# VH-VL binders against MKRN2 opposite strand protein (MKRN2OS), part 3

Target 1, 223 residues: MKRN2 opposite strand protein (MKRN2OS), of Homo sapiens (Human) (h3bpm6)
Amino acid sequence: MHCAEAGKALIKFNHCEKYIYSFSVPQCCPLCQQDLGSRKLEDAPVSIANPFTNGHQEKCSFLLRPTQGTFLREYDGRSDLHVGITNTNGVVYNYSAHGVQRDGEGWEESISIPLLQPNMYGMMEQWDKYLEDFSTSGAWLPHRYEDNHHNCYSYALTFINCVLMAEGRQQLDKGEFTEKYVVPRTRLASKFITLYRAIREHGFYVTDCPQQQAQPPEGGGLC

## First folded at step 4 (VH-VL)

Design s5 (from g3 with light chain N34Y; framework fv_sotevtamab)
Fold by ESMFold2-Fast, scan of step 4:
Structure s5 (fold): chain C 223 residues (1-223), chain A 122 residues (1-122), chain B 112 residues (1-112)
Amino acid sequence: as target 1 above (223 residues)
Amino acid sequence: QVQLVQSGAEVKKPGATVKISCKVSGYTFTDYYMHWVQQAPGKGLEWMGRINPNSGGTKYDPKFQGRVTITADTSTDTAYMELSSLRSEDTAVYYCARYGYDWYEGYAFDYWGQGTLVTVSS
Amino acid sequence: DIVMTQSPDSLAVSLGERATINCKSSQSVLYDSYNENYLAWYQQKPGQPPKLLIYWASTRESGVPDRFSGSGSGTDFTLTISSLQAEDVAVYYCQQYYDYPTFGQGTKLEQL
C-alpha cells in the first residue's frame, strides 16, 4: 500500500518537443523510445518540490489536510479540508465537534503555511504558551462548534490574529488570509496531485509546449 | 506619488531631547510600518526602531532602548521619533523609512524621508 | 545581532566594466520554509537617502536598471553591476531583515 511520503519530488524534462514529468529520468523516452542518457538532454531536468510536508515537523505553522484520507491518495478536490496550528514540539492543535484536539500523529501529509517569520523578534519563545492559553478558552468547547462560523478554520484564524495583535501587526479577515496564503498553496497542491497520480498510474505525464514559442529558453521552466 | 517629508535640522545641547516628524502622503498611512534609521556623518546606517501606525505597536533596537520613543498620529498621517539624553555620538542624519511586511512576502525600505540632521555639541 | 560584513570597503571600476560587491552575514538569513533570503541592497549618493535596489536577495525593485543584479543564499551574497555607468558612483549597503534590521558597513564605488 502506498503511503504518501514527505519530500517526494517530481522531475520535468524535455524531449520530443514535449515536457515529460516523472519520478526520475527514464532510460528511454516514453514517446519515441530513444535512449536518453543524461548528456543527450539539452536542458537539465527541473525538480518540482513536493507541496506536502510532515506537519508534525513544522513549527508554528498553519496546516491543511483532507478530512478523509490523504492528499495524494484519496482527496477528490472537493471534499472539506481540516486545519490546525502546530506548536514547537510537533503537536497539532485543531478544533472539531469534540473540542480542541492536540494531535501527535495524523498530519504527516499536510500543506504548511509558516506563521512565525524570523523578524517577529522572539515570538517563538512565547508561542506554545500563547497557543495553549488560547486553546483552553471556553470559546472552543465541544458544544460551541458550528460548521459555518465557529469551526476549525475560525479557531485557527482567531489564534493567528491574536499573534498578529501581540506583534503589533494588522489583523486579517478570512478572505484576506485565504486569498493571500491558502489559495496559492492549494493551487500548487492541485497541480502536484494531478501530476503525481498520472505518473503513478502511467509512469509519466506529458504536456505540450506553449504555442507562442517553438523552443523554450536554455534551462527553461516555461511550460 | 508616495512622499515622506521630515522636519528640519536641529541643534541640541548634550542631555537635551529631540523630536523629529515624518509626514506621509500618497498612500494609506496605516497600511505600512514606519522605521527610523540613524546615520552618523561619514558612517553607515543603523536601525533604531519601528511603529505599526494601525496599532501603535513599537519595537526598538536594544542600543536605543530606553532613550528612543516612536509614535504615530493617524489624524495627520505623521510619525515621530523622539530621542532623549542626547550625547555627541548622537550627531547624525535621521531617516524615516516605509517598510511593508506580508506573511510570506516581505518588502524592504522602499521609500525614505529626505533625512533630518541633528547636531549635538560637545 | 546579525553582523553584516561587506567587501571590499572601496573599489574603483572603469566605465563599462563589471563591478562586484560582496556581503556576508554572521548567520543564515535564509528562511527555509519559503526558500527566501531576507537580504536587500541599497544605493546611497552624497546628500541623498538610500535607494532600494534589490530585495529577497535577487528581486530587482521597479525602475532599477537591468545592469544591477543580486545573487547568493544563506550567508554569502553578491551585488553585481554588469557595465558601470557614471551615475552608479555611490556607496552600496547590504541589509538583512531576518532579525532586527542590520546593515553592512558600506562599499564605496568610484570611477577609475
Scores: ipSAE 0.006, ipTM 0.532, lowest interface PAE 9.3, mean pLDDT 84

Design s6 (from g3 with light chain N34D; framework fv_sotevtamab)
Fold by ESMFold2-Fast, scan of step 4:
Structure s6 (fold): chain C 223 residues (1-223), chain A 122 residues (1-122), chain B 112 residues (1-112)
Amino acid sequence: as target 1 above (223 residues)
Amino acid sequence: QVQLVQSGAEVKKPGATVKISCKVSGYTFTDYYMHWVQQAPGKGLEWMGRINPNSGGTKYDPKFQGRVTITADTSTDTAYMELSSLRSEDTAVYYCARYGYDWYEGYAFDYWGQGTLVTVSS
Amino acid sequence: DIVMTQSPDSLAVSLGERATINCKSSQSVLYDSDNENYLAWYQQKPGQPPKLLIYWASTRESGVPDRFSGSGSGTDFTLTISSLQAEDVAVYYCQQYYDYPTFGQGTKLEQL
């Protein structure tokens, strides 16, 4: 079951040599108006899961959200993302110009990256204490906040590296962490936002099948 | 588990026809396109064609068009590739491969058969 | 047809060292509608079928080790193995799926 707060699930189906995205298979094809109920589609519909989750329900996870508004409604693809770390009790720890904030709300539409691996025995039991002790350090006082070098992302990454170090694992720099874990999820989220907004406004979104891009139709395809 | 199991090796004379099978299990056969890929000894991979098992729709590379026929039997979850008018240059390993275009997960050829060696000799 | 060209044809790399393989397409494989590159990388060991490593140019297939990474966009793509292990000795192929599938000629990676 997808999260209701984040929006509806999407589906992709094939008709008229196109990929059509919608909230559900319509009774009639939006391109050719043919009835889809009595005929088989060329490909079975594919369900596209919502990439957003309620961050307050995610344990021991790295979260991303827009600094202003929500992903589905306001995010423009360019504005900075705010990041945080969850504890085991629905609290999102995040660093701003006001110091470390402990949010019980506001992260209901987030991208979540789980931080515990199956072989990190006992870390879950120590997580809340470790995160709280880390967060009360003088390193994260309000006057130490700097937009470029000592911000929400460096706070979160430093904590992640402390966990990796405690487990005898190699630390990650910002580029490594971003490439491995953040970029794939933000790419997926960006595409979902584009599809979601188009479907909400027009009822559907259409793309050409890649194999047909070399032969763009001058009119509607007949097969 | 997803498996694609191909028929065994074949030895054919020039001018003959060969038909290779690819039986699938562990997923819904009609949900994914089935492609066929040729690999001549010591050479790279060359796409031959594909079928949509749900519709029976096929596409072939022009190099093989007229000699290759790809079919699917949904009652036995089996795809077939038939290559006629065999030449010595057709000596190769032939693979079936599943192709899913899924925006959410992203697909390419995610599962392959074990390969079938076809030897064409005088 | 979109022609895929790999370089080098072969390379030898010592265990623990970085291996880099290039792939160039004769046409852009970036699809404007979804802003994705329709490019995959495969590993093939002798007597085995190809194994998917990377799709969408940079997305790692489930179960593929983190030392494998893909990069690039449009017509110029790179597969990187950050620290070669003995099990990585294989032939590597790039493949586009923007149009009818075409493969690069392959790059044979050997242990030095």
Scores: ipSAE 0.000, ipTM 0.402, lowest interface PAE 19.1, mean pLDDT 82

Design s7 (from g3 with light chain N34W; framework fv_sotevtamab)
Fold by ESMFold2-Fast, scan of step 4:
Structure s7 (fold): chain C 223 residues (1-223), chain A 122 residues (1-122), chain B 112 residues (1-112)
Amino acid sequence: as target 1 above (223 residues)
Amino acid sequence: QVQLVQSGAEVKKPGATVKISCKVSGYTFTDYYMHWVQQAPGKGLEWMGRINPNSGGTKYDPKFQGRVTITADTSTDTAYMELSSLRSEDTAVYYCARYGYDWYEGYAFDYWGQGTLVTVSS
Amino acid sequence: DIVMTQSPDSLAVSLGERATINCKSSQSVLYDSWNENYLAWYQQKPGQPPKLLIYWASTRESGVPDRFSGSGSGTDFTLTISSLQAEDVAVYYCQQYYDYPTFGQGTKLEQL
């Protein structure tokens, strides 16, 4: 049942003046036990897509994954995330203390940020060559790895900035890239993980009055 | 009952610094981000920046970067916005606004202060 | 920076008639995975702070009359007042919160 629920979308529906989250609309309301038939819900249920994708199927994208385990099962919201860049053939390029790795598996549950915009004509044809040439430079050898300044994130961002420069676009620093592209997606992922685990454990999750809420978690660092 | 109460109107000379306070009540101050919004006379709303009162972490709009400083005092449940090197163009009503949360993420500015008029003149 | 553009800049509507205000974002404010539009609407009367009316494009804030409704998705949004009341005369602002907050220029609603 574990495997059958991996990648499953969530359903949000309204009943008893509450928002109820589950894997599917149940036969009876979990709060009032009333039978739920056609037209007994105030509004049509809303489908919430899984924010995680198989990174090996994403072309020319920046990927995030937990350093150990998967987002839905093991990620604690605090541990560092590992990042990589995909080529056009399902390979994820990432930098670690072992140098640049070219992974054909392991990124099946990732947050994906597309890097090519529709107006970057011709870049996709050169992408794999640019990424490979960038990755084989002496800058990314194993002994150059440093946790704070020369890590998986600086590897990925330096490549992204090389692409931006080649396309005549403004370069981004770590703070700019993280705030604009990474934070919104990790915030969404954190919410989804919380709902997914609660539904898995209890069968459903209910949202209460906003005054009962806690501050959203900020998530772990990037490596 | 949630309330955001701002300090009173200020008249400043060009080049001066103004510091506006926003005292909150009716909720836990550290549970919600506090934002600041500028509205010049007869104009629309412009976001200036925000603070996380729990961590002191701030973010500013680039237009105000270098001149604006947002702080929070958790002992008095008060947020502050300080704007330096004042110009006539800074004449505006300044609002503090709470960023509402629905358990997981922010959804809108659900409560606003009454506004503080800052007039910059000779 | 996401630019928000409202139309019209002003409109006059008779009491009891429908008022429609449009808002367009320079890029999508829909987050597909969550199926939520990061779009809010505010009402501002002279001498008062803005008041939240709608969030998540179509969710009405507590205490806001049901004559106010929000619709739209992605880049095109509409605020509708089904039957104008005298107290609805105000300036209305749309605001995105997909990125750092930006507001539309405002639409002034007057009684005809």
Scores: ipSAE 0.000, ipTM 0.429, lowest interface PAE 13.7, mean pLDDT 83

Design s8 (from g3 with light chain D32S S33D; framework fv_sotevtamab)
Fold by ESMFold2-Fast, scan of step 4:
Structure s8 (fold): chain C 223 residues (1-223), chain A 122 residues (1-122), chain B 112 residues (1-112)
Amino acid sequence: as target 1 above (223 residues)
Amino acid sequence: QVQLVQSGAEVKKPGATVKISCKVSGYTFTDYYMHWVQQAPGKGLEWMGRINPNSGGTKYDPKFQGRVTITADTSTDTAYMELSSLRSEDTAVYYCARYGYDWYEGYAFDYWGQGTLVTVSS
Amino acid sequence: DIVMTQSPDSLAVSLGERATINCKSSQSVLYSDNNENYLAWYQQKPGQPPKLLIYWASTRESGVPDRFSGSGSGTDFTLTISSLQAEDVAVYYCQQYYDYPTFGQGTKLEQL
């Protein structure tokens, strides 16, 4: 009944010509009851990384979280997500009807999209000042908040586009940014949530897909 | 159509300074970094540095830092590379090359100038 | 600095045969966040600037013939020409753009 911790909380292993997902390799196979401690598994167990990170430990990143609760426990897949931008010191800048908030807590289970390319060295040193100056410009006052066009997402995307412009890159509109960077991560997160909740409820999850034996460990999927 | 057109060949004496231009057309000059690459005769390619034409911000390879200066003139859509205290070892073809990137999508050097031969001799 | 090492320094291949050029980086050029390799391949003919062939280790630049392909990940990369044509005789360079750009020393491809 214990909740899985972030990181290597889930594993996949092969037995009985099936993929079995669990929090750890059990002493006996849940399908055939064979002792797994005395026999070698067909393939080495694979760690399935938690797609959620502590956003307060992610520098210069775009973060997503549910507006209420956490992804693993409460998120229903339908409620709106709230977004923010991290500075280099664990603070998450986000825009709401109360204006720009600077959160030191609350983003411990987030989807993270790092915003700096490996070769943007000078930007990291200026990031905190740039983000603070952007956030205090007056465009992001409480009374200017509007659900559809002047919200947490437009705040974050406008900052991202200011950084892209400063780096000489073309700006991204909401559709471009969402499809390219957000959707792949939320899709991965949804699959992980489904798997995590099934394991938590039943102790394990099983797939019956013989061709999965050839899949690379990095290419996670329930096939 | 994208074009990068460099200034013509130069012959310089040791200790002199050379300034090479790279005029662009066919795209918005400020949307892409401009890099400079050195190629000594019969040798490979060595990165020298880059400029963000939108901000004027530069980055240089430590090997050239102190002797190279890269600038951009947005009114004429032209990037410049100036190399001082010339030595015989600086005899090379110098290229400007366009580079852009997105958060996860790096574009390599997709367009190059034709090259400028700089010969350093007495 | 990331050091790029190509092998071989030169090779000769008959027309219509497969040519393989290898490139090794001193450290991984795989960006863990997006799972992309920041590795490009260029072709250079005498008197011409380099021409981009491949970026992201395996993505072919527009206008580059299908016979050119890139593969590999992390530190070991390969450029393959499936069926050599006369116009493919050139020097080929790999380049990383994970850090400050660095190039391999080049591989000279000649017709046997």
Scores: ipSAE 0.000, ipTM 0.470, lowest interface PAE 10.8, mean pLDDT 83

Design t1 (from g1 with light chain P101Y; framework fv_sotevtamab)
Fold by ESMFold2-Fast, scan of step 4:
Structure t1 (fold): chain C 223 residues (1-223), chain A 124 residues (1-124), chain B 112 residues (1-112)
Amino acid sequence: as target 1 above (223 residues)
Amino acid sequence: QVQLVQSGAEVKKPGATVKISCKVSGYTFTDYYMHWVQQAPGKGLEWMGRINPNSGGTKYDPKFQGRVTITADTSTDTAYMELSSLRSEDTAVYYCARGGSYDWYEGSDYFDYWGQGTLVTVSS
Amino acid sequence: DIVMTQSPDSLAVSLGERATINCKSSQSVLYDSNNENYLAWYQQKPGQPPKLLIYWASTRESGVPDRFSGSGSGTDFTLTISSLQAEDVAVYYCQQYYDYYTFGQGTKLEQL
């Protein structure tokens, strides 16, 4: 509400030989009740960036979301993630057994990976048309959908590689794209979800120095 | 020059299994679906299923589901169609046909090249 | 499953006259996104495999004579042979490739 910086929902600070996570620095330590406002903490609090963004406000980006619910509330760490590509007008293009969907809502809590590099000026102007032309291909008709081989991920990656080819750049296979761009972001998201849920329920989350945080179980594949 | 060459005619007894081959040349085997089509004597064309040779992914018509198996051998550029639990009504000419590419730019699912056909006769 | 129905089942036409074959789909095969009809026509002569004549409802395959034309959109399609030649005697099939693949029952074209 009062925070001018969106995406910085959590802080971490040191007290009682612990890392303490909360939405803001409290007046008193939740463990020892010592007043923290009368003096500076030994170490400055660290901001933990929110890994999620409103995908409908992200231009020319690869998005991930849970197939059901939101990351912060319902995601169980086991369910497959759904992926899509944004245009410049808040629409998320994604592929399912029902064909290509053009979503104006539903991606408000997403992991975003920007796809345009600074020197791709011409592509920015052509992006919406290029994405629409790609998406109207008979390759993406509902009957072409295959869970393991021709799915939301292959749709998105094929488009990304079309953009890379058009710009004279090296194409990426699924493993390369996943390892370089997807896995680091899902790991950060997993950590943030754990912290956020604990703080929401209890007002704070405590771990030993150095920090020790549980990883969610593997959620299966990307769709 | 694109060619699809099928194996020769087969005579089978009811309950047997038949396996037909379709060897391709003149294009990259893994770039296109390979389809199998059944044509009973004096009747029309019925799609049986398709395979993506690159992924091994298959789709079958429900009428043949459970009896048909389509496979591909990328080392020999050959597609196979195996039909089990043969019945007299399976007597037909079987065609392989090329159609559809996973390359979104290169075309669509119409069947542009066909094999010569393989007659399978099921009789006791 | 899209059902394809052709009419008539058989047709006899004199040499030099127009032949018209109709094809109806149980649901639209027009893909709204690209405004293309996923409809093909094939010619089959006795003892031969089918030969592609027309795809996307009206695009003639390379090497197919210009007397063959396709028309229609959505659910109603027509194959026209403007001036029948002896070599055109065959069975003709329409096929949708919008939702998997289904063929019409065929129309047998004979010389009158």
Scores: ipSAE 0.307, ipTM 0.699, lowest interface PAE 4.7, mean pLDDT 87

Design u1 (from g3 with heavy chain Y99W; framework fv_sotevtamab)
Fold by ESMFold2-Fast, scan of step 4:
Structure u1 (fold): chain C 223 residues (1-223), chain A 122 residues (1-122), chain B 112 residues (1-112)
Amino acid sequence: as target 1 above (223 residues)
Amino acid sequence: QVQLVQSGAEVKKPGATVKISCKVSGYTFTDYYMHWVQQAPGKGLEWMGRINPNSGGTKYDPKFQGRVTITADTSTDTAYMELSSLRSEDTAVYYCARWGYDWYEGYAFDYWGQGTLVTVSS
Amino acid sequence: DIVMTQSPDSLAVSLGERATINCKSSQSVLYDSNNENYLAWYQQKPGQPPKLLIYWASTRESGVPDRFSGSGSGTDFTLTISSLQAEDVAVYYCQQYYDYPTFGQGTKLEQL
């Protein structure tokens, strides 16, 4: 029933002029105790997808996880994230002070960024070989590990750039990759974590319905 | 603003080679893939291949592999499609079309050249 | 390769009426990792190159009128024109970009 948390979604519904977040629509409203048979709600409940996935089930993907613990329980929003690259068989390749590790477990709650498009024409078939060949290079030995410039992130990004070059595509620097692919996902994850922990602690989370709407563009001259 | 301008119509004999150009303007040539599509008279569209003008990297449809060569000249912002060993069945309009370069997100053909008619006749 | 089959081959519709064109792929063009359908629709008028209408099965290209809509997922897709205008008379093509790009055979839309 509760073996995996990574796929669990949140539910948002309105009642008592409030937005209420919970793991499922309760039998009674937590604010007014009124019976909430699903047909009593004016609007259908909205599902909020869990941004985390089991990284061992993601093929050819860039994964992020907290160095300690899980996103939903322990992550503080400030500690460094550990990154890795998946192969097609559930193994997560990642680089640390102990060299390249090939993990069969530990990434069950991860942020995943798919690295292959189906139109990359045959790269999937060669992926495991390319990743293994890259990872056995002398560049990724334990004594070469450096926190700032030769770490899990530079390992993963260098491999990604090798794949991009093999497909005739432009390489990405750390800032470009981080801003385009990592930052939007970590922002979404942070919001989800906040909601999840509040619901876990109190059984539900409540917000006021917005009173101000986005203002429409005004077509006005200043002449 | 964005324009893809192709070379003019060609009449070729069977067994000949044709080379069609596609000159671009209004955007950075090396930021977009350039694809080539064949359309025989009264028939549908068939993809031939593409080039990344920045790297010179090419991909071809297996049906045209060995007969088609796509190249790019970054000094003139021009892509080329060369088709060899021409047959009467190669009589068609040939289009160049650009595809946005985005490794994570796919696109579609947003701008097309006007087309070049190649007639193969004895 | 992925074979794209359109139906009908031709269709005649009166001005102001709904036109529906179907497209079927020989295998799924839904990519599970991003939950997107790699399917586009193009309009082609005589003597002109194709013009992009829809990509990602249902996303309308900028500048395309909202009477055009795309729907479907996996192997079965539909292009709908909610109220036919005279300028919509054209041949319509679906195209997959999940693998090497392939196009449907085209559907000729005519005015009744």
Scores: ipSAE 0.129, ipTM 0.602, lowest interface PAE 4.7, mean pLDDT 85

Design u10 (from g3 with heavy chain G100S; framework fv_sotevtamab)
Fold by ESMFold2-Fast, scan of step 4:
Structure u10 (fold): chain C 223 residues (1-223), chain A 122 residues (1-122), chain B 112 residues (1-112)
Amino acid sequence: as target 1 above (223 residues)
Amino acid sequence: QVQLVQSGAEVKKPGATVKISCKVSGYTFTDYYMHWVQQAPGKGLEWMGRINPNSGGTKYDPKFQGRVTITADTSTDTAYMELSSLRSEDTAVYYCARYSYDWYEGYAFDYWGQGTLVTVSS
Amino acid sequence: DIVMTQSPDSLAVSLGERATINCKSSQSVLYDSNNENYLAWYQQKPGQPPKLLIYWASTRESGVPDRFSGSGSGTDFTLTISSLQAEDVAVYYCQQYYDYPTFGQGTKLEQL
């Protein structure tokens, strides 16, 4: 079930000279069956936060979702992502071949990039008006949709640049925005999906540790 | 190297107006907000307001609203703070301070001017 | 307006000993969207401007010695100097940048 999966964090802990990933620290080690409750682990368990959120609860944010299905269940890592911008009332504005859509549902498992800093003095009060005015312009009619240069991403980025210009900030091109804000989150999400699915299938995921202190394993099982 | 250089000390009469400058070098002036902070002798720091040098957009603390005007001259990379209707309690050191601003890179005041002492005496 | 309150107002610590300064905000300065605390610490010596020590509650500014550390989240924050050096005698200020900037009243750190 969608909502049952969306809230799960992952736990990483060390036992038997292995990194063990699971939804919670078990009472017994899955590898050696020793009781973990009678002694503290040598290193404290590390929580790996779920990178996905309900986009309808995110205000003034850039959202990404798969065009088909959800990230945790159906996303294959290759299919296109659809993007949108939230207003302050849970509505996701997004642009497709059918024009600008204002979705009240469908973005319950999304990657979210907040677009306002608390120090953007007063911008939140103007956000819904700016977004609606932008979205109602003739630039975003169905006939204007083109897969390569006039699509959901260019719609969202153009609005973001309008906000940046209004705040006197430097505009971002697609490459700059993608590399700075999108890629780090999609990379994190991909690793989380890989670990999540392995844990879901087997109850835990194990990696062999290098003798040196290891960072979280690569998606695909390397320690 | 980043530097913020302020104009020299001022002595003013009550009711006068003072204008302090803050000339920047070592970075692109329009990429950072410039804030102004007041510090009365032996007291703490009070934020007065800020300017976005790229847009000229300003915000002021209500305590100073109506008396403070912050401006920027992009041709000389200089920010200004003008305080009118001076009172004895405006005797203070005034600082300009740079603030980096971006959605995830905005953070605290990383560079400060050396300060300008304004003395208001009858 | 977010009110920042520091404690103590003054503190005397011997060289080599730990100094702890506390800062409390009247409302949370944790921004849930990026999970960052909009809280900074500054050091000010007589006749000098404030110098940034810590931002995002716990991130040390470049060039700041590792004996300085920041901790806390939401409304309660601490600046710790693990081993006081003579050069650390100064007034310390916390500052929130969650809303219009406000500063704590300052803590004067003196050498015993």
Scores: ipSAE 0.043, ipTM 0.572, lowest interface PAE 6.5, mean pLDDT 85

